# Ledger of designs, part 6: VH-VL binders against COP9 signalosome complex subunit 8 (CSN8)

Target 1, 182 residues: COP9 signalosome complex subunit 8 (CSN8), of Drosophila melanogaster (Fruit fly) (q7kth8)
Amino acid sequence: MHLNKYSEVVERLENEEFEQVELGAEVYQQLLAIYLYQNKLADAKLLWMRVPANLRDDKELIQLNLLNIALQNNNYADFFKHIKYEWSERVKSPVEDLLNKQREELFKLMGSAYMSIYQHNLLELSLMSEDELKHACAALNWTEELDGDRVILKPKVQEAPPARGNDDQLLKLTEFVTFLEN

## First folded at step 21 (VH-VL)

Design cc2 (from bb3 with light chain N32R)
Fold by OpenDDE, fold request of step 23:
Structure cc2 (fold): chain C 182 residues (1-182), chain A 122 residues (1-122), chain B 108 residues (1-108)
Amino acid sequence: as target 1 above (182 residues)
Amino acid sequence: EVQLVESGGGLVQPGGSLRLSCAASGFTFDRYWMSWVRQAPGKGLEWVANIKQSGDEKYYVDSVKGRFTISRDNAKNSLYLQMNSLRAEDTAVYYCARDLRYFNSLSYFDYWGQGTLVTVSS
Amino acid sequence: EIVLTQSPGTLSLSPGERATLSCRASQSVSSRYLAWYQQKPGQAPRLLIYYASYLETGIPDRFSGSGSGTDFTLTISRLEPEDFAVYYCQQYNSYPLTFGQGTKVEIK
């Protein structure tokens, strides 16, 4: 992962924020999206606080903030719930990168937590199609087995824990997976 | 059904220009990277260029840098390749291909068009 | 760039025989970022294998891939008449994306 991606854009936008008295929602949208991708969650939180009241009704900003909150709380379920949005072109790239990053973290987290994962659970959570999931699992060197009419995914043993593999996150993930299985 | 249909190929003189198009259907176009891959007559495959979903990232093989421009119109589900300063060695069938990228990987290709022939000759 | 060298250039076999195709990379291909394609005359390439060993949907299981690092292999356990074609390996480890020069599997 290239967490320094968009650094030049961030610098430009931050300077713009500093220099301009009145900013449109566009600057905040871009900056917020990039901060989220870069895992600069503290910056994202502060940025949101700086968003003028008249811009807080911007739908995309609100949506980005929902992602922000989800990430702040290590809430995968909420993240993947709120990521389902028609994003503007100005934030589409960083949001796509964020989604991919979060998917990878999800897979690695689940792979470290479970020896077996039902395909349908991961499909729902990751917002991937069956074909996409198949290839994604391959990327992680996972295998598939059949349990009746269900597909079971067998994660490869991970050498390193995911970057955001904290206990709270794992618990939330476990609860979510349990919920999906029931 | 995923379909990729190339067009715009033809005969052009050295130094000339040509614009290829690829019409995509059967999938969400703006969710995928897209590539151009070419094949000279009787030769192997050569990746030419690819473009990110948003269009803000583009990559090229060195031999076409500065001459070719890849672009896309997601609203039209279309991929383009503007080819300028064409050379004889650019003669090839040009394929439009859908890129698969997962996590930190680059692109491999699961769907291909039938290709369009570009012939650069005096 | 990563140069992929395939061997042999031509493989002459009969239907029913086992085909083994090699793809060697000039440098290590991380994370098994290697794909195999089949191309028949007048047709576009078709994805067979991705991530070195995973079979694409719809591809017969007589096709298999293996390998890591710099050495990769495509195996056709029992050649069918429709398997006579040119096969390409492709790396997606680094730009530029590159293909091998191809191995032609022809009927003996």
Scores: ipSAE 0.882, ipTM 0.962, lowest interface PAE 0.5, mean pLDDT 93
Fold by ESMFold2, fold request of step 23:
Structure cc2 (fold): chain C 182 residues (1-182), chain A 122 residues (1-122), chain B 108 residues (1-108)
Amino acid sequence: as target 1 above (182 residues)
Amino acid sequence: EVQLVESGGGLVQPGGSLRLSCAASGFTFDRYWMSWVRQAPGKGLEWVANIKQSGDEKYYVDSVKGRFTISRDNAKNSLYLQMNSLRAEDTAVYYCARDLRYFNSLSYFDYWGQGTLVTVSS
Amino acid sequence: EIVLTQSPGTLSLSPGERATLSCRASQSVSSRYLAWYQQKPGQAPRLLIYYASYLETGIPDRFSGSGSGTDFTLTISRLEPEDFAVYYCQQYNSYPLTFGQGTKVEIK
């Protein structure tokens, strides 16, 4: 991914925050979305702490913070639940980039964890249509098989399991997938 | 059913301008990158430009940079190509296309319009 | 820029024969970022194959794609009369997005 994709925009927005006495929610909305995309979770956490009290009831800021909390906790289920919000044009671009990044991470983690995945489970998890999922799986060189009338996805082994520091992400993903299987 | 309908083609003199439009239906337009692809009479396909879902990221083939501007209006499900300083070599059928891209790939095109003809003649 | 060179320029075959169309890239195309399109006279192009070897929904299974790196192949295992068309490969590894110049498949 390109972590510096928004670097000029971030620098401008950070200067605006530093130089101005009263800011609208718009600066915080954009900064938060971009920090999440850049995986600057510490900066995102600190940004939320410094949002003025009169702006903390802004609906879009609240929704962005729900994404922030999901990412802080490595909670894929909550992330994909909250990303469905209808984002303003101001944050749509970094939010879409974040969604693509999280989908890629989800697919890679599932591909590393399982030899076979029922299509229905991944559709629910990823919020993709069947057509979108077919193309996304092709991008990863995954294949399909039938088990009766159920579609089974066969991941191609790409990476070793996440490092020990990422065990929480794998455990939460495993628990979520086993919930869907039941 | 996905539909893409181009309009705005026609006959124009060199140095002139045209604005092409593409009306999209049957899918969530603001979730897809969109492209213009052209085909000169009797010749092959040439990608011209594409634009991100949000409209803030755009790419062009070198021969049209500075002369063409791609844009979109997501509220109207419409894609546009503003073509200025037209040249004879811009004569082509212009197709509106829906981009598919996943993970690290760039775009390939799963749906195409029927095209609109632009003729640039002296 | 990645240049795609298709061969042959024209392929004349009888119905029922196996058609093999080649697409050669000037640079390696990573992760098989190559697609194939069919264009019949007077029609828009139609996606056949994506990621080098995956068949688009609704395309007959007599079409297949293979290859990696710089060399890619589209195969029609049993040529039907409706397969008369021009075929284009397209890379999506890097900008600008580029197409090959096309291979015209003629029947008879």
Scores: ipSAE 0.645, ipTM 0.856, lowest interface PAE 1.3, mean pLDDT 88
Fold by OpenDDE, last read:
Structure cc2 (fold): chain C 182 residues (1-182), chain A 122 residues (1-122), chain B 108 residues (1-108)
Amino acid sequence: as target 1 above (182 residues)
Amino acid sequence: EVQLVESGGGLVQPGGSLRLSCAASGFTFDRYWMSWVRQAPGKGLEWVANIKQSGDEKYYVDSVKGRFTISRDNAKNSLYLQMNSLRAEDTAVYYCARDLRYFNSLSYFDYWGQGTLVTVSS
Amino acid sequence: EIVLTQSPGTLSLSPGERATLSCRASQSVSSRYLAWYQQKPGQAPRLLIYYASYLETGIPDRFSGSGSGTDFTLTISRLEPEDFAVYYCQQYNSYPLTFGQGTKVEIK
């Protein structure tokens, strides 16, 4: 279901990019946002390179590119830093979907990497409220326990080994957690 | 405190139209899907429609498709339900509800308004 | 659509007794996408349980949910006077979102 989301819009926008000699920032903004959601990071990078010089100072385009860079570098901290932006209506939907997708990836990554996660760390990283996090954990069948005055999240025991190639991601997460604890 | 307040209900003749409103407060409205759920007198609950944060995705129960339109104004923290071609079977208390959706799930509802009564009768 | 059938239709019990409510789905409800609500007369529904077994904040722990696939259960360990109400299950596995027809828990 998610695979085909925005497909028609992408086709339309790509055609517009092809047919029009001079485009406004709107087409690029939408395409970038959708590419990011679709995990077409290479396409997003190439698109950014095609953005006319006169549009490169567009704040939203810059912000979308920051997200792209963060995603390319598997930098969750930077992603969730840059996602905090007042997005235009034209990109809100794909950006919302991107945020949700990235949250899911974060939870999956952390759940596979750690047996215990302090609630505070995940709250800060995921940009979720305590109530939201509670429900999100439930969605993943996680449990909670107390460690003194701290809440510890217990991911569901997964039989599957951690996904290969997540070493960089884990490193970034570790750095982030270390930063939060210090 | 999360508050949802419905309005716009009333008596309408079959074939008539009515617009319901829901005023939301106490939370970031544009971060949540929103739903309308109705309950006929003495009957159970029926989900009617919901709408994405951005408003670009809308879903309806089959019985209201083509007749009802859900919309929202995030700037006004408001949810709407335009009801056209109303039928007797549309008679119900209509609740505004906040949707919770996480990851791949659809919606369940953690906050509800007190509802507004819509009566369709000749 | 997924049809949810609740049983029994009415459950007559006394305060202090254990209540067991059933919700059966016509199709499998994946990932425990099942919620329970309580509705008292003249009031809006209140979320009790989500993802089949998780207790909503503020809900007494005498309420509990269990089940998977097509069979789900809401249990009230010891009925309090305020627990006499109608209870609905709701699936959020697929559109349209659907509710059970409800179980009325009434005082014996």
Scores: ipSAE 0.882, ipTM 0.961, lowest interface PAE 0.5, mean pLDDT 93
Fold by ESMFold2, fold request of step 23:
Structure cc2 (fold): chain C 182 residues (1-182), chain A 122 residues (1-122), chain B 108 residues (1-108)
Amino acid sequence: as target 1 above (182 residues)
Amino acid sequence: EVQLVESGGGLVQPGGSLRLSCAASGFTFDRYWMSWVRQAPGKGLEWVANIKQSGDEKYYVDSVKGRFTISRDNAKNSLYLQMNSLRAEDTAVYYCARDLRYFNSLSYFDYWGQGTLVTVSS
Amino acid sequence: EIVLTQSPGTLSLSPGERATLSCRASQSVSSRYLAWYQQKPGQAPRLLIYYASYLETGIPDRFSGSGSGTDFTLTISRLEPEDFAVYYCQQYNSYPLTFGQGTKVEIK
């Protein structure tokens, strides 16, 4: 039940959706945030489609759906752009968990794609301070090398993940190269 | 520079209550989990509790569950420990600590306060 | 709960000597989730090493850590006068977070 953190609150919220006639935006805000954290992207897409019309203009729901779209499209740049929104206390916890999960996925992707990475490129994307990034890289057993003032990160060599196909891997690399150009 | 300053310690009788405070400065407080760690006189370190950045997820060592409540006020950059039903074995120096945690790990502590002494005796 | 057992309890050495401190976990600590701390009398602990072998910024390179699984070691290559202190290991693999009982490094 690792992946199912928040399972009790999700069950309660889903029961509220089925049992009550009038729901506030708060139920959908929490469900959407938690589904994204749980990587239940199909459920997240369907949830957005069934949000009542009178709630679809809720600003926080719209912002959560921008994260949903970014995740559906494997768009890391848009994800890290939109997660900067000032989240309400109702969704702050699952959104913070989602951020940490996406940072881990980003680092795994970078580690599988590159033999060396300039630190500066990861600082902007990961939304971390230099000190935070140093400790995060240590968690992955990455090493550092100095090139003058520039820090080069050396990812730990990793077995290729189960094949998603060469085209899928190239797509992820092109998304990262485009992002890193900034 | 990172600073953590504890306050609120003192002498209290068994069954009494105290509230510890920790004032944080020099870093973005609401980006970090925070912990209380205690040390009985002449003894080793014991982790007591920690709290998530958002304040809604908390963990405690078994010996304090139901008696201690950790909380935080991110607007005031402050961490708190409400200690109720105090016992002699709660006598210790209480440290405020900043948690680091990444990916699948839990917390280790990169910055510590100087501690505040809590003495529980008749 | 993961119990950490440090050995020796006390290590009496002279300045310039090499110190080797051991920390053994009651069960595997995955992905090197182990840290080392130094504590001097009347002071707060100070982080030395994280993820078993990574040196915290500002800690002298005479300190090093190694190990994985259940067996971890802190080494001080040449003891300086300021290194005489109590050293604790700490696991962060599972709750509750636990420390070893400490190894006191003292002047012979």
Scores: ipSAE 0.574, ipTM 0.822, lowest interface PAE 1.5, mean pLDDT 87

Design cc2 (from bb3 with light chain N32R)
Fold by OpenDDE, look of step 21:
Structure cc2 (fold): chain C 182 residues (1-182), chain A 122 residues (1-122), chain B 108 residues (1-108)
Amino acid sequence: as target 1 above (182 residues)
Amino acid sequence: EVQLVESGGGLVQPGGSLRLSCAASGFTFDRYWMSWVRQAPGKGLEWVANIKQSGDEKYYVDSVKGRFTISRDNAKNSLYLQMNSLRAEDTAVYYCARDLRYFNSLSYFDYWGQGTLVTVSS
Amino acid sequence: EIVLTQSPGTLSLSPGERATLSCRASQSVSSRYLAWYQQKPGQAPRLLIYYASYLETGIPDRFSGSGSGTDFTLTISRLEPEDFAVYYCQQYNSYPLTFGQGTKVEIK
């Protein structure tokens, strides 16, 4: 489902890139955002390399590239740092979808790595409100307990780790742990 | 405090048109899907339509497809429902509701307006 | 579409009694995508339960939800006078989003 979303738009934009000698920043912005959502990070990187020098200073393009870098490095902290941006209407949809996808990945990672997580850590990282987090945890059938004045979230025991290679999972976990320790 | 205020309801003849509005406040409007839910007098609830944050995804109940159009203006924190070719069975209180969606779920509704009455009668 | 059938249509009880409301789906509702709402006369619906069993903030703990697949239940452990209302279940498993026809909890 995720792979096919925006496919028609991508095809159109790619054709436009191919046919037009000079493109505005808007084509690159949309393509980058969609590529990021589709987890086509290599394509996003190559696209960034093709961005004309005169468009390299476009703030939104720069921001999208920062997201790409964060995703490539499995850096959740940087991703959620850079996602906090006032995005243009043309990229809001894919960026929102990207945010949701990355949140899901974060929760999966945390659920597989930890038996308990302090609420404040997840709030800070996920960019969710307390109410949003409560509902999100419910969606995953997580539970909460009190440790003094702190709320502890308890992930449901997952039967299977995230469907990613061991190395990728390890890298993500490492980055996540680093974030929590700092 | 989250508030949703519907307007635009009234009496119309069959075949007529109305445009409903919903003014949202107290939350970041462009972060949420939004829905219209209607309730015929003395009857239950019926989901009508919803719309994605960006407005590029819209879904409708079959009975209103081709006749109703949901839209939004995030700059104005407003949700709209353009209703054309109205029928007697469209008579209902129309509620604006905030959608909650998490991960791969569809929508349930945590905040509702007080509703606006649409009466379709000759 | 998924049709939700609530039962009973009307439940007549006294304050202090236990209320049990049923919601049956015509097909399986995956991932517990089921919510419960309360509606009082002249008011908008209010969310009570989401994901079948989670209590919305501000809702008294005398309300509880359970169930999975095709069978869901809303329970009010001890009815308070303010609990006499119509209750709706709603699935968000697939489009169109659908509600049950409602159960009216009335005072005996």
Scores: ipSAE 0.871, ipTM 0.955, lowest interface PAE 0.5, mean pLDDT 93
Fold by ESMFold2, last read:
Structure cc2 (fold): chain C 182 residues (1-182), chain A 122 residues (1-122), chain B 108 residues (1-108)
Amino acid sequence: as target 1 above (182 residues)
Amino acid sequence: EVQLVESGGGLVQPGGSLRLSCAASGFTFDRYWMSWVRQAPGKGLEWVANIKQSGDEKYYVDSVKGRFTISRDNAKNSLYLQMNSLRAEDTAVYYCARDLRYFNSLSYFDYWGQGTLVTVSS
Amino acid sequence: EIVLTQSPGTLSLSPGERATLSCRASQSVSSRYLAWYQQKPGQAPRLLIYYASYLETGIPDRFSGSGSGTDFTLTISRLEPEDFAVYYCQQYNSYPLTFGQGTKVEIK
């Protein structure tokens, strides 16, 4: 297994950026997607700032930067809204990896925050079908109950999320409640 | 309504090549890893290879490394297995399978095709 | 590589009886990364159980799975005529992905 997925691709792309004056949008698209996956948010912010003005109207770069902004602000609702864009083959792999990583973070945070979750509340956020969600919950050893026709998900006690300040934890919970209520 | 249909099997001599295809329908193909799993006549199941949704990450069982290449064409909803330097022990029914994997797990298979027979005989 | 050994090789039973199939792993299978499949003659395998104990949609609840670590069990509480088939366990803890050799459940 790789501790640092995409390391060789990033190194090649960074060398291309360093040694060339006029780059196409493709290098920036790939670097931005990979930096977001790697959680290199400082590098992602700096990359966007150095994108040449003539490339800043590239549609895919704009969409990637919407993900960047959402991640910088811990805005899960915006992240899952903007990840739906039809990504090019150049960035599909790191974007899919990013989506899966953010799904795991979301599920772990919700599992730590709630003793029970209505399935329908999670389906639209996670971008999963009902069958996909059933299998994903099984991976986390969550169980199901029925409340009439509605499915209730029962998280199990899980490992603590990555270390973050108490304000970040409260903010994430507030964002989850607001998102679920809307 | 998920359907996986394999094709391209047949009789081939040792050292020969075949290219298997799997046509997928009834699901969003480019959101799933895909596998080839084979079964020699009268024997059990053997996982052969799988490939990531994007096509850029691939794994193989050791017995086929360097001889088989898994690939996919997401525009055609198709999975492929290029088999080179075929040996008698590669004789099997080859199944196309849809991988399920979530978070830290590797793959198990929720849908299978009906298989295509590859016979390698001198 | 994780080797899965199923027992018995063949289980001869009558309809209505309880079937108990065993799968033993050569190494611990962490987080219950084990699935069970059914295969009828001339047909593709069918997923029954995932993560050791979760039942796939559309599979009758007479099927159940249990176990952890190295020892896993598939139970069919009351055999129906359509249950006579070969059953395989499969681990997905590590590459290569591996299957057991199968247990054939046949009519006595």
Scores: ipSAE 0.607, ipTM 0.834, lowest interface PAE 1.4, mean pLDDT 88

Design cc3 (from bb3 with light chain S31R)
Fold by ESMFold2, look of step 22:
Structure cc3 (fold): chain C 182 residues (1-182), chain A 122 residues (1-122), chain B 108 residues (1-108)
Amino acid sequence: as target 1 above (182 residues)
Amino acid sequence: EVQLVESGGGLVQPGGSLRLSCAASGFTFDRYWMSWVRQAPGKGLEWVANIKQSGDEKYYVDSVKGRFTISRDNAKNSLYLQMNSLRAEDTAVYYCARDLRYFNSLSYFDYWGQGTLVTVSS
Amino acid sequence: EIVLTQSPGTLSLSPGERATLSCRASQSVSRNYLAWYQQKPGQAPRLLIYYASYLETGIPDRFSGSGSGTDFTLTISRLEPEDFAVYYCQQYNSYPLTFGQGTKVEIK
């Protein structure tokens, strides 16, 4: 078992928020990034609501809230658009972890929705290089074929999802299909 | 294109210290975990330690815990291994390696340096 | 800790022959988190195979990997002079990351 790698940091930052009346944006930046990684979306939403008005102009905090909004709405396109921001050292680690987590969710969704996928499309969506994608697909035991000069990815066949979990995946699929159609 | 160049090896007495360096080039260093792997003369490979891209997450083999510290300086594209309380059994060639890991896997190593020899002898 | 045991310790073969190297894990290695490396004298190891069966870019297709669970195999279909080296398997399922003890493929 691994302990939560951010639990001690979150506890310290939450204590700082509770004990101080004049916090800088950096406490909110770190808390928001970590909450998003931990999938604590309710906490992330409430955190943004309690950010003091004088701090809501912070550039990085605004960018983190764009990720927050994308995650609240299951909007993969907006998430991958906004995560391109050049993050400070303060939030790089949890943002990198969040990116990896969302890539895994994207691959899971694509693998359940499609029998075959063009490599080019997945490269654009995932922000990966061709070499990175080859290794990532290998991690999932996906295979590839050539269709002329185009590479086609073949996800591994998956079991039928549970009915309750199926509703959650259908919602994500609907958002993703809408993205592809736009 | 990818290059990893280790330095800082040498002869030290037991109980001594050394700091190894690894200069990285030809890739975006701060996007990869990095490892140290060692090989005693005439023996097999032993993973020693690795470190996350951000530098805030580190893992060590038990035999070096408390004695070795892995670190990195992303501005200088450099990986370090501070080796304290050295023992004869730490004698090895030390390789710098680039970690690959995806999803739920841990690390395997796609690029290696040529290594630097550390000899611990009284 | 997952212990990897390679066999045989040494394979003495001639160029053109098929080499089959075994790697056995003390515990099941999930999702084929196993890699193979080649090491020539005086050189660093080189990655050959990742996730048990995927060939690294630039490695000749005479190399192949197979297996799952606890039993993994590296096969060299037709040995070339440059293939005489030591081969290591490595698991990355759990810490500590571990290597097998190596199989030396030497010229007969």
Scores: ipSAE 0.535, ipTM 0.810, lowest interface PAE 1.9, mean pLDDT 87
Fold by OpenDDE, look of step 21:
Parts: sequence; structure tokens; C-alpha cells
Structure cc3 (fold): chain C 182 residues (1-182), chain A 122 residues (1-122), chain B 108 residues (1-108)
Amino acid sequence: as target 1 above (182 residues)
Amino acid sequence: EVQLVESGGGLVQPGGSLRLSCAASGFTFDRYWMSWVRQAPGKGLEWVANIKQSGDEKYYVDSVKGRFTISRDNAKNSLYLQMNSLRAEDTAVYYCARDLRYFNSLSYFDYWGQGTLVTVSS
Amino acid sequence: EIVLTQSPGTLSLSPGERATLSCRASQSVSRNYLAWYQQKPGQAPRLLIYYASYLETGIPDRFSGSGSGTDFTLTISRLEPEDFAVYYCQQYNSYPLTFGQGTKVEIK
């Protein structure tokens, strides 16, 4: 996955924002979605602050901002909660890419945190079907075992946790663990 | 049940054009990449093209670049292949296939249509 | 492009025998981005194996895949009458996506 994806589009949209006195919600929607995908969360936050008051009630913009907040807080549960939205065609591509990126991050996080994961927990979090999850696990060389009537996923042993390297990540991981235990 | 149904095949002269269609059902169409794969009579499989969910990314095998155009209409759960400047070597059964992509992988195919025959002959 | 070469071209066996099919890539296939398909006459291909060794849902466990890098193998532990078909490997490491030329498993 390339974070420089959409760079030309971003440049165009940023220029448009700069040159035009009044913009529609469409420019902000696209730019915000791409920023989120590119992990430019600070830029996304600033962009949201620049959104004119008359556009702040736009449902899609609000939804994108919710994603931004979730990402800023490393709140995977909220992210996958808010990603469930019927997105407009103009933002579907970057949002899809964002979803895939966050799924990968989720699996990496889970794989680093747990030796065993119940399938139903990951299904709920990842928004994947059972078949999708099966293939996704294969992509990561995970294995599957049965515990009675429950399916247990066994992540591949990773030597190092995802390098996000801050105390905040640990806190969020704790919250994530709490979520899984409930 | 996942179903893919191809249509639009037929006999055309060299240099002619055809538009293939694939009607998808039984799954959320706009969540998947889609591909065309063709098979010449008595020959192996050849990937032709695929298209992203949003339609903004498209990839082609070199032999069809500039001649074929893949497209989709998510509202109609349909995949298309516009084939121009057809050649004899384009003669094949054309399959519509659902792409599976996870994380950083490209596509493999879990569901296929029954195919539609395209014959290019003078 | 990555060229996949399958061998043998034709494999003649009897029901109950073990079938071993090879797929060799012209360059390394990363992260086992390799799939196997079965195609019977007049039918569309069917996915058997993905990521080199994972069995697709609904496929009998007599089918198995192995290998990494440039060398991959599809094994049918005990051939059933319905297993006589053409088998293709496919890489999804890089564009263009490519298939092997196929191995025909026929009844001896």
C-alpha cells in the first residue's frame, strides 16, 4: 500500500481550495477522505476546521470527521463502527483503501497482542464475512483451530509489535483488549 | 448464491468491435474487484483486465492495451469489456471472475461465470 | 512478467493414485501469492488452493498445495474419478496476472 496514492488529486484539490473563495462540500469530502487514507490526520483535523459553517451539517463530512476522530484516538472499534456508511462515489475509492489499511493494522495489532483469537471477535471488529476472514487469515499465514463449537484463530508469531512506538498505543491496545474481553 | 453471467459474445470480423457484459448477483458487487479472463479454444487461461470497486483503477494485459476497455456499473451490478480492433488471436471464451484481494495482494479468483464465446474470423 | 511453467504437461494416472503437479515461476513469488484452479471440460475454472497451501472452502482435503519462492506443488493424495481435469496455477504477485499453461490429469 502506497501512502502517496492520490497525491496528484490532493494537489489539485488543495489548489482548488486555495483559489476558490467558496467551495462545495465535495472538495472537502474528497480531500478529507484522502487525508485519512494517507494518515495525514493533522491535516484532516485542520481541514475540518476550515470547513465553512454552512457545510458542517453535511452528513458525509460529519461521517468522515468521525473516522478522523477514531483514527486520531487509535480507536479501532469506533473506526469500524463509523466506516459502515454508504459513501458517495467521490470518496469510495479512498475510503475503501482506508478500510483495507485499517483492517491490516487491526490484524497486525491482534496478531501481536494475542496468541489466540476467537473468530467471532475478529468478525465483529473487521466487518468481514467468515469467508473473507478465512482468506484474510491465510494472507497473514494464520492458522485455525477448533475449541468445541468455536473457531480459534492463531496468528503467526511476530517478533515485534507494530512500531507505533507511543504510550498512547499501549493505552489503546488496553482498551481494545477490554473490548474483546467483554 | 454468487452468480456471474456473461453475455455479448459472438462472431465478428477482424477489426470489428464487441461489448461484453457480466451480470453479478448473490454478493455485494461494489466490494470486489472484478476481472475478465479469457481462454482460446483448446488453450490455457489468460488474464485480460481487472477493475477496482470504484472503477478508478484498471489494469490490462499488454496484448489488449489500447484496444480493450474494462468498466463497471455498480448500480447495475454489471461488469463490461469493450473490445475494439479485434484480432483473430482474441478468439476465446471470455470469463467474468470475482477478484479476491487482501491487504497488499493482487487478485486471485473465487467465482467465475460460464463464459461467453468471442470468435474473430473473416 | 512472471512466467509460470507447469509440469508435466500431461499426467496419466489411475483412480486411487497420487498426483503431483509442479508449477515453477520465472521469478520469486512473494508471500506465496499463488493459486491453483481445476477446470473440467466445458466448465469454468474452480479455485482449489490460494496462498500456495490454503484449501478453498468446499474443496476436498485430498487436495493440498505446497511450495514457496519459485517452486510450487499441487498434490492430490488419492485421485477420484471426478479429479481428472486440467489444473492451472496462477500468480498474483505482480501485473500482469499470469497462469501456467496447465497440466492435464487424465485417466490411464
Scores: ipSAE 0.868, ipTM 0.954, lowest interface PAE 0.5, mean pLDDT 93

